# VH-VL binders against Calcium homeostasis endoplasmic reticulum protein (CHERP), part 7

Target 1, 141 residues: Calcium homeostasis endoplasmic reticulum protein (CHERP), of Homo sapiens (Human) (q8iwx8r149to289)
Amino acid sequence: ETQLDMNEFDNLLQPIIDTCTKDAISAGKNWMFSNAKSPPHCELMAGHLRNRITADGAHFELRLHLIYLINDVLHHCQRKQARELLAALQKVVVPIYCTSFLAVEEDKQQKIARLLQLWEKNGYFDDSIIQQLQSPALGLG

## First folded at step 23 (VH-VL)

Design f6 (from e6 with light chain S51R)
Fold by OpenDDE, last read:
Structure f6 (fold): chain C 141 residues (1-141), chain A 121 residues (1-121), chain B 108 residues (1-108)
Amino acid sequence: as target 1 above (141 residues)
Amino acid sequence: EVQLVQSGAEVKKPGESLRISCKGSGYSFTDYYISWVRQMPGKGLEWMGKIYPGDSDTNYSPSFQGQVTISADKSISTAYLQWSSLKASDTAMYYCARGYDYEPYDYFDYWGQGTLVTVSS
Amino acid sequence: SYELTQPPSVSVSPGQTASITCSGDKLGDKYAHWYQQKPGQSPVLVIYYDRKRPSGIPERFSGSNSGNTATLTISGTQAMDEADYYCQSADSYGTYVVFGGGTKLTVL
């Protein structure tokens, strides 16, 4: 099994964090799908995103922009029936969402909350996960 | 370099059919979507609808639903806007624009040069 | 339907600060984007996601969005900034894209 290059991943994440341009998001998404060759690789990518987003000191735009990447990947996982990558993201979405939601001031919470509405509408997660996302304070418990 | 190149100006009569085109280059055409925007003479921008060339999924503004057809040929990286029967009121500049809706409230980062459509008797 | 309201015109002297507003219900909970259009030309993106500048856009362009109002600010306005400016967002969940009516900026 080919080793996943996490430095390469970080190099793609940086433009997403800094600018959140369409090309940056697309490049990150394509890289993730190109490297989703096994369940362990999927989990490594998902875990890495979780670690970056939930890290102490992570600024709001970093969290938000990477969640946008996750949203894009979720969308394409459903379309392409990429079950392993989807499953990996489902395992990390609760701490990602809840940490980000609780860390930001109230007037910016809607930037994140609208993604939850989208995720509910599109059926990316089961009811158990959705319930946790709907109550961020409890979701981290 | 990302570019959207549209077909040339059109002069038509009421009742005639028309299809104009927008060709994308410099990027993966199927990773993005194309929107069409109308601008009547001396007026503002109006979103008409969009197409995802990857699967040809289309969405129309309620104001343009049933009035036009948006399509795409991904093999040649081209999107189309067409009318079955033009009206004088269709006289306007038409722009295509690139989008990527990973966020619900998306924007357009690249625009075509526009296609002027004139419909008169 | 969702609507965005802009003043039809704004005038400013060279070197002064121009401010163009865009009002919509709960616009601050969404995103506002801004386009510049000069006569006979295609629209050009000047601000995206409320306050971000695309590459090549001068730093004198800035944006903000809170409550029901987004604002495009042009500091040190130059003659070349004379144009029509459109704000853009969408209805709930981003289903239908909506443009403001546009603002003609005149540099006196």
Scores: ipSAE 0.911, ipTM 0.954, lowest interface PAE 0.5, mean pLDDT 96
Fold by OpenDDE, last read:
Structure f6 (fold): chain C 141 residues (1-141), chain A 121 residues (1-121), chain B 108 residues (1-108)
Amino acid sequence: as target 1 above (141 residues)
Amino acid sequence: EVQLVQSGAEVKKPGESLRISCKGSGYSFTDYYISWVRQMPGKGLEWMGKIYPGDSDTNYSPSFQGQVTISADKSISTAYLQWSSLKASDTAMYYCARGYDYEPYDYFDYWGQGTLVTVSS
Amino acid sequence: SYELTQPPSVSVSPGQTASITCSGDKLGDKYAHWYQQKPGQSPVLVIYYDRKRPSGIPERFSGSNSGNTATLTISGTQAMDEADYYCQSADSYGTYVVFGGGTKLTVL
């Protein structure tokens, strides 16, 4: 199978990073689902998001907005029973969340922590992952 | 251009049934939630509930649970709000609005023009 | 149930800054969104995600959210800004959408 066009992906991520509008999120989500044709593709997408979010120097809005994309994708993975894409995201969520959480000042951590509450509520991750997310400092170690 | 076009004003009597509509255009109808919002005369906005037309997943405000039915026909990009038996207290303006999934995306970027429902004896 | 509280009315002179507050328990942990509604018209989104402006919304509109209070700020208020303003968020569990009671902004 052909490789994913990561430039195309990045082109969709940019509006999400900049504006985080519904249309931007939707477009990114739809692209991900359209390209979730195999486990390797799912892992490539998830890995790419991880790399972008956890990159040194990534600004808060980039991290937060891309995590919002992930949140949306997680939601729809349940709706669509997209197990492979869900699994791929589960493999990268801990470094994504923990890095983002620890990189921001306390007054902004609440926005990220709120996502954890939603993830717990919606059951996107198993207890092992949740426990790691609940302790970001330990989650990276 | 994204548009939500609602059905026309309704004048009804108590006990009558009613279904009003909200037709979406200019976007993928099944990718966004449609919420219904009530505004009684001279009062504020009240969220009633929402539906995801893609699979007809519905969520009602506790205040409106069992009082109305929200549905959708994705084949014609239309959402509905219906009453089985209207009350005078149902007199209000009803708006449909486009949302997107759940928190943190629960804001409404596009609104219908509103449907005025008047219920009087 | 979760509630958002707004002042019923706010008055401001043209050119001055109007501030409309929206209070809710731990509202700062979530997002507040704001809508403008003029008489006989549908609500219009003016602020989303606490402080983001949709395209077409003037820069004089801004927002903040911290602690228990979100604030819509209109700098250089104009006559055309006279309207009802509603804040909106979600309940504590993110299950239900909640609107504030609305604030009538009068431009004197």
Scores: ipSAE 0.665, ipTM 0.900, lowest interface PAE 1.1, mean pLDDT 94
Fold by ESMFold2, fold request of step 24:
Structure f6 (fold): chain C 141 residues (1-141), chain A 121 residues (1-121), chain B 108 residues (1-108)
Amino acid sequence: as target 1 above (141 residues)
Amino acid sequence: EVQLVQSGAEVKKPGESLRISCKGSGYSFTDYYISWVRQMPGKGLEWMGKIYPGDSDTNYSPSFQGQVTISADKSISTAYLQWSSLKASDTAMYYCARGYDYEPYDYFDYWGQGTLVTVSS
Amino acid sequence: SYELTQPPSVSVSPGQTASITCSGDKLGDKYAHWYQQKPGQSPVLVIYYDRKRPSGIPERFSGSNSGNTATLTISGTQAMDEADYYCQSADSYGTYVVFGGGTKLTVL
């Protein structure tokens, strides 16, 4: 039925976590688009990223670099009109962003908050989602 | 191995047209932005604009909007920088460089060798 | 519009530490990237994301970014480090790429 090689996915995620080069980001993004065959496939991929990013004890660089992967995928969803993958990411972005923002002090929060500014500008999310992202403690409610 | 190979040096007169090229190899050409960067003699680096060859999305620095045309032919993995009417002030070194998307990834990890354009009577 | 300001030159003796600054409004909210350009050559990326080194860049190159200022630091400076150095970031709105004016590093 709905099957994805999550070991293969994790093997592509590790270079993103380690170095976050544009080649690593592009490879992860291309894998996700190649596997975006149905809404359940998209939900599996988005849920996997949520689980990795929101895990207790995840290091900040892991969280930030995987959010950067999501950022690239959001942009390309608009380019390719990939509404199913976009919708799957919209369902998980609030816990992903808010958990990551609240896990660190102000000096690291600035990099995360910068992404929200860019996401607002690019129109990836409706006002309800944006308001939750702007108030991270309330967004996890 | 990623490479960006630019066309050779050009000597032109004011009012002439010119198109210079940047051919990418060793990577998926349509998945990355190509930027053009000007360096006037003895001066620093100036970002001119960029193109995403996958869909031809093109963005210009305000200083260069309407001054040049950036284009790409993805079938031959080549980006172009073009002037319809050169001026003496266009005399400079022109680099192509591989970017990706917007911030935060918008650093340039690979650069072409440069194309020297000289515009003089 | 958005500008990145660098000192025009920095001089150091071999073995000393060189520091090259790049100043811009709220630069610490964004990333600074750094390029080395030797005479007659194309720029080469030496630091990305404020402090990360690409493969092949020596450990003596390091970077920082906070407030309005990013700094490229070269410890144990060698004659081969003599070059022009440029910082690069996004403009305030994330739309355009901006380079600093460049700093000539001289190793005496």
Scores: ipSAE 0.714, ipTM 0.904, lowest interface PAE 1.6, mean pLDDT 92
Fold by OpenDDE, fold request of step 24:
Structure f6 (fold): chain C 141 residues (1-141), chain A 121 residues (1-121), chain B 108 residues (1-108)
Amino acid sequence: as target 1 above (141 residues)
Amino acid sequence: EVQLVQSGAEVKKPGESLRISCKGSGYSFTDYYISWVRQMPGKGLEWMGKIYPGDSDTNYSPSFQGQVTISADKSISTAYLQWSSLKASDTAMYYCARGYDYEPYDYFDYWGQGTLVTVSS
Amino acid sequence: SYELTQPPSVSVSPGQTASITCSGDKLGDKYAHWYQQKPGQSPVLVIYYDRKRPSGIPERFSGSNSGNTATLTISGTQAMDEADYYCQSADSYGTYVVFGGGTKLTVL
């Protein structure tokens, strides 16, 4: 199968990181769905997001904005029954969330924690994952 | 370019029905949602509710629940706000605005030009 | 119900810094967005996500949000900045959109 153009993906992620505009998020989401052609591609995209978000020195807005992208994708995965992409994201959400949560200042933790509440409400993840997300320090261990 | 174009001003009498429209262009209409916002003369902005045109899912402010109906026709990229029976107190400017909820505390990046509704005997 | 409170009016001289506050319970845990509305015009987004500026918005517009208070700051205020400003967020659960009461900024 054809390889994903990860440079193209990064080019779409950059405006999300910098501005987090609605159009930027939407564009990133649409690209991900357009390229969710196989399980390996889904995992490649998910892994890439994980790597970007969990990278040492990644600033808070980068992490938060990309998690917003993930949140949007999760929402649409559920609606569209996109099981492969959802599964790929489920494999990376714990390090993404936990690293981001623990790295941010306390007064900003709620902005990330709110996503967990939303994820719980919408049922994006099984109980095992949710339990890990609820205990970020343990989730990384 | 993204645009929200609303229908023209309305002059109505109490008891009459009314539907005003908001047409989106320059973007994928079904990927976003439309909110309706009321502004009474000389007053502030009031969120009325929103609709996701993609699936017509609607959410109303408690203050406007049952008072109005929000709908959409995605085939023509248009959202609607309607009253079954207008009251004088419905006199106001009504705005539509675009939102996209990838997080729970969304904002409105584009607004329509507004539709003035005047209800008087 | 959740409410956002703004001062009804703020006055500044040209070149001075204007600060408009928006208060709500735990507003800092959420987001505050700001809109400018001039007479006879539609609202225009000037700040989103507490401190981000949309394209085309002058750098003199800035925002902050912590605790229970968000603040819109306009440095080097100009006559053209005279308008009503509204903060916006959502209720405690993010279910309903909530606007502040609006602040009339007068440039003397």
Scores: ipSAE 0.905, ipTM 0.952, lowest interface PAE 0.5, mean pLDDT 95
Fold by OpenDDE, look of step 23:
Structure f6 (fold): chain C 141 residues (1-141), chain A 121 residues (1-121), chain B 108 residues (1-108)
Amino acid sequence: as target 1 above (141 residues)
Amino acid sequence: EVQLVQSGAEVKKPGESLRISCKGSGYSFTDYYISWVRQMPGKGLEWMGKIYPGDSDTNYSPSFQGQVTISADKSISTAYLQWSSLKASDTAMYYCARGYDYEPYDYFDYWGQGTLVTVSS
Amino acid sequence: SYELTQPPSVSVSPGQTASITCSGDKLGDKYAHWYQQKPGQSPVLVIYYDRKRPSGIPERFSGSNSGNTATLTISGTQAMDEADYYCQSADSYGTYVVFGGGTKLTVL
């Protein structure tokens, strides 16, 4: 199986982190979809995002902007019926969301909580996942 | 370079039908949505609605629901705004603007040059 | 329906700081975007996601958003900054876009 170039991925993530522009997010999304060729690849990408977002010392905007990427990918997974990538993201969304949510003050938490509302509305995740997201303190185990 | 080019100015009479266009270039047309924005003379910006050209999904402002029709032809990267029966009150500048194909990213990074529509007897 | 309120006009002397506010219910929990429109021209995005500047927008433009109010700040205001400014947001799910009433900035 062809190995993913995670440096290439990081190079696309950086503009998302810094600017969060439509084009940057779109580029990241397109890269992810173009490389979602197998379940292992999907999990590798999802795991990488988790690692970056949940890393100690990661600043709020890094976390938020990458979660925006994830949000966009989730949206397109649903639209295009990309089940494998969606499944991979479901496996990492709880630590991503909960860590990010708990790491910031209340005013910033609202920015993250908005995503949960969208995820609930759009039905991206199983109920069990949503329940964990609704209780971030418990979601981390 | 990303560009939105709109059709030329229109002079119409009440009761006439009209369709104006917005052509996108320099980007993947179906990865983004197009919004239409009205600006009456000397007035502010009014969001009318948007269309996702990829699947032609549309959303209208409640104020414009049923008043206009937004459509798109992705084969030529073009969005349309149309009236079945114009009114004098439809006299305005109409802008198309690009948004990202996801609701939380609802800002417009590129705008058309505008189409002036004048409706008078 | 969701509404955004802006002052109809703001005046500032050259070199001074201009502040334009945009108020909406829990706007701080959402995002505000700002557009500049000069006479006879199309709107231009100057701030997105409350405080981010698009490429090409001068650093004197900044934004903030908290509570019910978003603010566009122009430090060291120049004559060329005279324009109409519109804030923009959306409903909670981004389905419906909403513009403020616009603010005419006059540089005296």
Scores: ipSAE 0.670, ipTM 0.895, lowest interface PAE 0.8, mean pLDDT 94

